# Ledger of designs, part 1: VH-VL binders against p86728

All scores and structures are predictions.

Target 1, 153 residues: p86728
Amino acid sequence: SNLQCKIAGGGELIPIRTPEYRAWVPLGEVGLNVSDSKVLIFAARSCFGAHILLQNNAEDFKNAVYEIVIGGMKNTRSGIRQCVGCKFDEWVKDKALNCRFFNYFWISWCGDEVWVGHGYRPPHNRILRYKYENQPVINAASVRSESDTYWAL
Structure headers, positions and changes below count from the first letter of each chain, unless a header shows other numbers; antibody chains are not in Kabat numbers.
F, E and O are the ipSAE of ESMFold2-Fast, ESMFold2 and OpenDDE, as the mean of both directions, binder to target and target to binder. V2 is 0.75 times the mean of E and O plus 0.25 times the DockQ between their complexes.
Where letters were taken out, [cut] stands.

## First folded at step 1 (VH-VL)

Design e2
Fold by ESMFold2, look of step 5:
Structure e2 (fold): chain C 153 residues (1-153), chain A 122 residues (1-122), chain B 108 residues (1-108)
Amino acid sequence: as target 1 above (153 residues)
Amino acid sequence: QIQLVQSGAEVKKPGASVKVSCKASGYTFTSYGISWVRQAPGQGLEWMGWISAYNGNTNYAQKLQGRVTMTTDTSTSTAYMELRSLRSDDTAVYYCARDLYDFWSGYEFDYWGQGTLVTVSS
Amino acid sequence: QAVLTQPPSVSVSPGQTASITCSGDKLGDKYAYWYQQKPGQSPVLVMYQDSKRPSGIPERFSASNSGNTATLTISGTQAMDEADYYCQAWDSSTDYVVFGGGTKLTVL
């Protein structure tokens, strides 16, 4: 439960656009490697449905360790689940996204829990937490969206 | 009342194509998706794919990728499914269904069309 | 590719409880849906999101989903309940729909 872990990135933010498509965009393919990190801070401009997949293997989309959905259900809920398409393990009511401007978010898999929050200063404004049963190994991340989304990672 | 009315039965030869229509009424067409599901004689249900009437995005079953095209016409509230390069094992009843798909809970088919028999015989 | 396995048939006496199972690896981690299909008719949604019942479906229909098994239960089974029943779930690995093979319910 101690959030003193390495943050992914370390340079200028990487711009990504995900159209309204079902395909995942691996962050490693656009130059962001999360394998040595435990925290991801990002911004998104979107009407709804920003999805982040935390993966054990960069090429494996079948058995994600965690999927985080920001502004799901038409921007009314955010949640954490243990695979693509599984029931959510934790979720909250959350109108997190905005069609017209970027909002910041953070995800931490540091310590014994997965945390999700608003803003760019973890652990402030945490909205979700999930305690591991077993320590996950996360080496990759991918994004997709339900609506046309601009990311800054 | 919510209703999905499909086009009539078709008889086709191998190698031809078929385009089945599905006209929706009684709801806001652009707020939902349409899934297509087929059922060969004496067999179970097989999902073919989905199209969003909101933006036209599609997701096709891998078995049919490259042979199927799904479209919508918002002005007539009609969905279409075209299956090309027909084979005898494409003989089935083809259903359209209103689809409550979302990335949160997945697929839900709450209203179904009456079905369209497509027979492929040489 | 996920597979959903159903028994090919289930028989019950009128007024008894029918239980139709749908088995799949970690199926309880997903929402399950149930459809009824009578001969010559289109399928009809009878249970959604594991245990929710659509308006117009009798209260004698119920369902559950946990572990590897979803179960459709019909209490006080009537002759009009004779039909084929299909379970359906989301395949996490492909984002595709998977249907079970179907179960023919007979009320004798």
Scores: ipSAE 0.365, ipTM 0.798, lowest interface PAE 3.4, mean pLDDT 89
Fold by OpenDDE, look of step 2:
Structure e2 (fold): chain C 153 residues (1-153), chain A 122 residues (1-122), chain B 108 residues (1-108)
Amino acid sequence: as target 1 above (153 residues)
Amino acid sequence: QIQLVQSGAEVKKPGASVKVSCKASGYTFTSYGISWVRQAPGQGLEWMGWISAYNGNTNYAQKLQGRVTMTTDTSTSTAYMELRSLRSDDTAVYYCARDLYDFWSGYEFDYWGQGTLVTVSS
Amino acid sequence: QAVLTQPPSVSVSPGQTASITCSGDKLGDKYAYWYQQKPGQSPVLVMYQDSKRPSGIPERFSASNSGNTATLTISGTQAMDEADYYCQAWDSSTDYVVFGGGTKLTVL
């Protein structure tokens, strides 16, 4: 597989707010680099629809991307898909988000698999596991949301 | 069965305001957004902005900032678009459309209203 | 403030293949959508996410998007296909939607 294990983050968490816009907030713009990360740990306070886009190219939001949706379908499902807004390749029933409190999540991508879980202790509480046949190298990430969402990354 | 029905044609003077309505039916109104698109006579489509039917959050085209206000009434499943300080170049057919882009369907405008002609003339 | 450029008009004989292009900076990195509009009618979505057809759209409609150009292709063009066609894209960084200038397809 072309996917390398990368770990994003370290030190203090950087707060990010995404209102209910379609606009993506590139994590690189806030000083977060995911290019060498195996694990991304983040927190989100949101009612529904927290979206994390894993990108090969920071400027490309279509090609060679993974979109992870936490608390989609009005906070009833979480899933992984290979394009923004397309059908999910893998999903689970999941009420993962909280309007009032930050919940923690982790993303791990190693080899040809991507894992998503609750909490900040990978690989515990994994909710998604998906093996892509053609997994791109992840060099950037962006976030957006369907509702006002506060992030800590 | 999904339908967007817009209010009737309007004739306005320059400097006036117009408010166009768009009543949605056949789907859960608060689960989708509404976009507004206008088309001047003989011209192309121009996106005006987007509104969430869930909480009323909006994003307007830059050129219309300050002059346009989009709202929704969830009790009546109706979206509204108000355009102020009208001028002659605002003369156009105004469309509302169901907005699906940031939802699981993955595409932008799948259902459209019939359009509302707004004429601005002295 | 992105711009999508379409040819103002395209002509094709019945049964022939019509191609309508839409050009924009890095358009291939974005999803392209296509709308058909006949005189006095509202636009109709004919292609979404570059190459997908909504239900009810004939198979003779296809589309692709790469590089800086999205292309709508109508094979076996029929008289009923005569209309204005608009491409549309969304800028995920700004949340702005942009339409092309439109192309009038004439079936001779």
Scores: ipSAE 0.038, ipTM 0.656, lowest interface PAE 4.6, mean pLDDT 89
Fold by OpenDDE, look of step 5:
Structure e2 (fold): chain C 153 residues (1-153), chain A 122 residues (1-122), chain B 108 residues (1-108)
Amino acid sequence: as target 1 above (153 residues)
Amino acid sequence: QIQLVQSGAEVKKPGASVKVSCKASGYTFTSYGISWVRQAPGQGLEWMGWISAYNGNTNYAQKLQGRVTMTTDTSTSTAYMELRSLRSDDTAVYYCARDLYDFWSGYEFDYWGQGTLVTVSS
Amino acid sequence: QAVLTQPPSVSVSPGQTASITCSGDKLGDKYAYWYQQKPGQSPVLVMYQDSKRPSGIPERFSASNSGNTATLTISGTQAMDEADYYCQAWDSSTDYVVFGGGTKLTVL
């Protein structure tokens, strides 16, 4: 059960800002370590295109990664893919983001499945699920966005 | 099964216009874009431009600016490419391709139409 | 404007390894894509995002991208691999898609 997995984030709010089309911000650099967790809870205030990268290696943005896109395609899609900019393995129609308000989300990589949901309470409001045959160990996470985005983790 | 079916071959005079169609099937048309790529006889591939089937946004190659117009009809899942003021060097096979675009990785063309030969001759 | 340079032709004997290069300024900082085109046919995506292989593409196809050069490698080259190969990239600064000039791979 996702409820049995250790949670990163969702506690003290660590504010992060990602200007549009800027570099990845590793969460480790802002004091949030996901290496011992399998659930990430976060909030984002964004117009569109909030990207969360789950990484095997903090310095590797191409190999052994999951990219979760929240509010992609101008806030009409959310999806999971195996690398930055890859084809989506799973996606849904989703108006997930709000320009004015923080919306909460959770990502879980417990077991053999990756789950994404709305809100701060896994496993409720699940919107995405995908099971990978070769799921990498997640040791780091980074965020980036298509629009000026404020994060709270 | 994903398929892009293009309109038939065209023969045009210099100065005329041509409009090539590309009917998509097997996937959600509005979830992707359509790119157009042409290939002159014996030459390489040349990207012409891109259109989003979702919002109709377009991006045309600089050299074709002003002469090319790309459109989509979501009700029929069909993309159109119009090229105006045709000249002999526009003679080529024109391809439509399903376009996956991402602002980090750029364009990816994973499915292609069969091509449409457009011949421009006096 | 970004330019991708490929050798016009590459020849290889059956069973040997073919290597096709694609050079461009800072190409290693971009994702490279590769397409195979046989005579009279439409291009087929054979490699995406530098080194990823689409479904249906044989494992003998591989690719890498580093520095200013992307490389498509075909191990155990077969006669059926004879085709034109094009690299492709996207320049975010100009928002242009660029194809290489193409390489004709001949299997001797």
Scores: ipSAE 0.016, ipTM 0.608, lowest interface PAE 7.2, mean pLDDT 90
Fold by ESMFold2, look of step 2:
Parts: C-alpha cells; structure tokens; sequence
Structure e2 (fold): chain C 153 residues (1-153), chain A 122 residues (1-122), chain B 108 residues (1-108)
C-alpha cells in the first residue's frame, strides 16, 4: 500500500504560547488530536529550546515514546530521545530557531522510524532519523519550551 | 569564588513556618537555578524542589506540594525556601545548591551552601 | 516514581579498589551523578554525566553507567575517601530529582 501517512490537524492552525518551561501543554487540551496520525507539521517562534513529546497517553510520561528537542543547548543542537531526561539517541548541530520569526518544522513517526526536519514539506530537509526497535503507539503529544515560545500547530 | 551562604539555625514548634535564605555570590545568579535538598538526622539526601533564578519557574517534590514555596530576589542574588505546617519529621539540615539544570543534560548540583539546621519540637 | 538503590555500606582496605553501585530501571539511559559527603559537611560533586570528573577530584575516582547500574570506583583508596556517597538521576515520569539512599564507605 501507499507509504503516505496522515498529517495531524487539517483545520485552522492553533496558536499556543509556552512561557513556563517544565510544564507540558497537552495538545489534546488545546484541540489538536494526533491519534490516528503519523506526521505533525508546525511553526515556532523562539530563541531556543522547543520541546515536543510524543506519548501513548497525555498523562503518561513514563511511556513517553519520544521527546524531540529543537534548538536545544541555547539553539545549537536538535535531537531525539526516548524519554524525558534520557540521553539523546540521535542529535545534530542545528541553529533551528529564530527569536523574531516563525520557522517551520515537521516530525514523522510513519513507518519504522522517527524523522525530524525543517520546513513544511516532509520528507524534505530532514535533519534527524531514528529507527525504533518496536512499533510505538502514539496517541498524544505535548509541548514545552526553555524560552518564551509562540507555536502555530 | 562561588559561594552560597545560608541563614542561621532555627527552632520551631509544630504548625509553624520557616523561611531559609541562600545568598549567592561569585557568579551570575540569573543564569542558574537553585535546588533545595534536606537531610534528616542520620538519613540520606531528599530533593525538595528547584527554582530558576532566570524566570522564577519552580518544580516541587510531590511529597511537599502545598507546603513549600521557593522564590528568588535577583536584586540581592538570594533564593528563599519557605516550608509551612511544620511537623517533627521536618527536622533536618536544609541545603541550597546551585543547579546547572538544562533540558538537555538534566540536574547537576555543583556548589552547595553550608546547610541550615531546622529543629521542629514541641 | 524511580528508585535508586545503593548498598548501605562498603568496606575497603587502604590502597585497594572500592566500588559503589547504584541500581535503577534503565539507569544507563540517563546521566548519573555522584556526591561525596563527609561527616558534618555539605555534599561535594565527585562525578558528573556518568563518567566525567570535576577539576580538583583525584584521578583515582572514576565512574560508569550502563544498563540498570551506575558504578563509582575509587582506586588506591585513602583514609580521606571515607564518606557517604550518593548517586543521583532524573525521574522522567515526575520530572523530579531522585537520590540513591547513600553508601557509607569505610576505609579500614
């Protein structure tokens, strides 16, 4: 069958602001349902440290399947890790974010890998790739940030 | 010289509150966090919570939710921890520690205050 | 809630190697940190990010972390190394710091 995977959302973009890091904002609570989807496309305006958590359940952090950090270490690295606080499984040097302007990003958990890229046209401009051993079940996502961040999801 | 200097020992009755201060010097206070860690007599270390001196964000240990408040005063480079509704099992040495927390590498306590003994007895 | 388990005590003869373990579920997926506390003193960071040693800590201190176990190793143990040792890591499910219960190192 076709390898194209469903993109989350499809309605009007949802504006979110995350000024208080360490507190996750569940995307389901702001109206974005990622269940039955395999791709998330979004924009963020931030100086550094945009975090996206892919979860099997929004209240279940121990079964958080992946955390994606865009512009971590003060906007010098981006990475994929398998839980909050875990060592990064994959990371790259990346000056991804801009304090003044929105930049676009995408995340895919389609197939047997997690991919992360810049822009709004996956799979173009992929920067990260991680092959998982067991197919995860992802039904929720949450966001937080290290600096004051405006999201469009 | 990086230094964390805490307020002096206190004796309190059950039900009272205590507020311990931690004055930092020798580094840019707003670039780091402060963790509070306590140690009951003869026992191990217990993390109480963390506060960012950059933006005031806090994370408190679940056991202490509703009883603890952590604050900073950036004009004096001072962190504060207030513990309310004291019980006898809150008797401990209370430490502040500079916390190199970041979302990439996690928590690291590289410099510690001298400790503040809080005794709760009737 | 994560739990980090340490032996309550370890005894070693001077000049020999001491090993202090810290066990937790998949602890090797996280950075582990080690603190030394001598009687009446504040804790001191002795190893960070699994195996890195701060300046001023003797080279006889080393550490590793893999699987479910982090290990602090002191080679050529001296009387001055007698102290309590605590491991520390991050609990992903709560975002809390967790300490091990501590290990008293005795140098006989």
Amino acid sequence: as target 1 above (153 residues)
Amino acid sequence: QIQLVQSGAEVKKPGASVKVSCKASGYTFTSYGISWVRQAPGQGLEWMGWISAYNGNTNYAQKLQGRVTMTTDTSTSTAYMELRSLRSDDTAVYYCARDLYDFWSGYEFDYWGQGTLVTVSS
Amino acid sequence: QAVLTQPPSVSVSPGQTASITCSGDKLGDKYAYWYQQKPGQSPVLVMYQDSKRPSGIPERFSASNSGNTATLTISGTQAMDEADYYCQAWDSSTDYVVFGGGTKLTVL
Scores: ipSAE 0.368, ipTM 0.799, lowest interface PAE 3.3, mean pLDDT 89

## First folded at step 4 (VH-VL)

Design t23
Fold by OpenDDE, look of step 7:
Structure t23 (fold): chain C 153 residues (1-153), chain A 120 residues (1-120), chain B 108 residues (1-108)
Amino acid sequence: as target 1 above (153 residues)
Amino acid sequence: QIQLVQSGAEVKKPGASVKVSCKASGYTFTSYGISWVRQAPGQGLEWMGWISAYNGNTNYAQKLQGRVTMTTDTSTSTAYMELRSLRSDDTAVYYCAREGYSSGWYFDYWGQGTLVTVSS
Amino acid sequence: QAVLTQPPSVSVSPGQTASITCSGDALPKQYAYWYQQKPGQSPVLVMYEDSERPSGIPERFSASNSGNTATLTISGTQAMDEADYYCQVWDSSSDHYVFGGGTKLTVL
């Protein structure tokens, strides 16, 4: 159960700003370690897509385990994919991101599937799911955005 | 406006080296990668390699390994591609291109191309 | 290394629909991107991601994917659309970019 997994984030806010460039911001650089967690809770304020990378290797930003994309107010898609920029394995139309307000999200990789949901209370308000064939090892996470984005972890 | 402006045409002898420059403007140079793509006369596009203008990481096409070096100068927003041990089949128009990224890996802006002619 | 295969040429009459295919084993997992190149000019991105067009690209350009094949479709083809078209993919396994062989579109 997602509720039985250790949670990273969702406590004291760690502010992060990602401008609209390619560079990923590793969460480890801001003091958030996800290696012992299976759930990530975060807030984001953004006009366009926000990207969360789940990594086996903290320095590998192309061959990640999963990339989660959260859509913005321009009717972009939210989805899960197994490599950066690859076709989505699962996706939905989502307008969850807001330019003016922070919205909360959670990602869970407990068990044999990854879940994405709205809000800060897993497993509620689930929007995406992908089932593993083989359970991956996630040791790090990074964030980036398609526009200026403010994060709170 | 985003632009990539390349250096002028080159004529080289076999065995020589050529270094082509690509000056970027209109965007934050260090925020994007640069790829080099060449096109022999009457032929298709061939990807040569990629360099990150952020951290300098590179990846070259297998067939060019050991013969090509890509670099950047962040102070001048310029990318460079050096090709060594030139031979006749290296004759081509060489393009630099910005590696765009929204939800994928593509080239959204291109230089005007640089003709490199290798002849004895 | 990934390989993309395109037909060498496609011919259409003005007003007809042109379809240019691109086949490769990477395409089930990777988006195909499309470029237009006119003689003496640099390539121009015409389609990216699933079916997104850069600014300035006419709506008559569209792209689709099915299995290991990507297709660029030009509806209501015009004389100005005569050019070479290339598909391109990023191969995640090698971190290499790969272009198709190109297709010459002739508008008769």
Scores: ipSAE 0.606, ipTM 0.871, lowest interface PAE 0.9, mean pLDDT 92
Fold by ESMFold2, look of step 7:
Structure t23 (fold): chain C 153 residues (1-153), chain A 120 residues (1-120), chain B 108 residues (1-108)
Amino acid sequence: as target 1 above (153 residues)
Amino acid sequence: QIQLVQSGAEVKKPGASVKVSCKASGYTFTSYGISWVRQAPGQGLEWMGWISAYNGNTNYAQKLQGRVTMTTDTSTSTAYMELRSLRSDDTAVYYCAREGYSSGWYFDYWGQGTLVTVSS
Amino acid sequence: QAVLTQPPSVSVSPGQTASITCSGDALPKQYAYWYQQKPGQSPVLVMYEDSERPSGIPERFSASNSGNTATLTISGTQAMDEADYYCQVWDSSSDHYVFGGGTKLTVL
């Protein structure tokens, strides 16, 4: 990685399944602590709608959050937004997900922006960037999905 | 096929309580929240509150705070809505609706409705 | 609390285009969803995510969300489209749902 910030996770990949539509799965509850890191690299196998929430606190889904949606709008767009379920603040056309195979992604909140990219070698293949309105404090992350999704983190 | 089947019509007097059931089938019950929505005769839809079948958390419309309780029974895939201290203006059809998520929350499946009549 | 305002009724001749508006301050930041309710029936989702059509909804239904106004449009309106139509948003700050007051579409 060419990013000068710590990547989350240093042990075995953590498998997570989020069925067709489920509540948020806090990554801290499955053993992945992001409070000391600024980069998350993961894989997902899904037809559409893989969601990652960057949070100030694992119990807060409303304030000081960034939601990253991979393969939203039935696998036609990926985007970043500052509230759960609101319109994207930044998005691109993106057929990011595959129903049969894992694809890799990365998210960085290292500098003064949130970046999102494809693959497992940040900052390569960046597809999105969003400059902070104010400096966030990110201590937690959670996942959920619009369709049955298998994650490896 | 996904279905939400509600309990039958009820007639109540002012001051009583009513508890409406909503039995879900055709999907994993704990993966979706349930909202309750009512409709007075000739009127529009009024959202009452939601309950998470995943963890039991609730959020009620401000107008109904203190009079409504929503619960689930995961073993029977059933949601319940209880409305207390009934008034004549609580006469309505009461719907349960499954919460869907696609870039925001909405309702993808609705129960058939339960008429609750409050009359003296 | 957020409010969605709809006209109480809209009339259209068969074959013409019907437009049903929904106005509110949440619409620039929230996706709009639309439901059709025929007499004696439960509501049915007819548009989601501002402009997306669920499977099984005829192509004559379309929708948009621009500024403070969402619009449901039915082209080539048929007698079977006569119903009440509701717009809806989810307000992320309160975790509440908000419905518009509903619009009765009459096909004369």
Scores: ipSAE 0.056, ipTM 0.673, lowest interface PAE 6.7, mean pLDDT 88

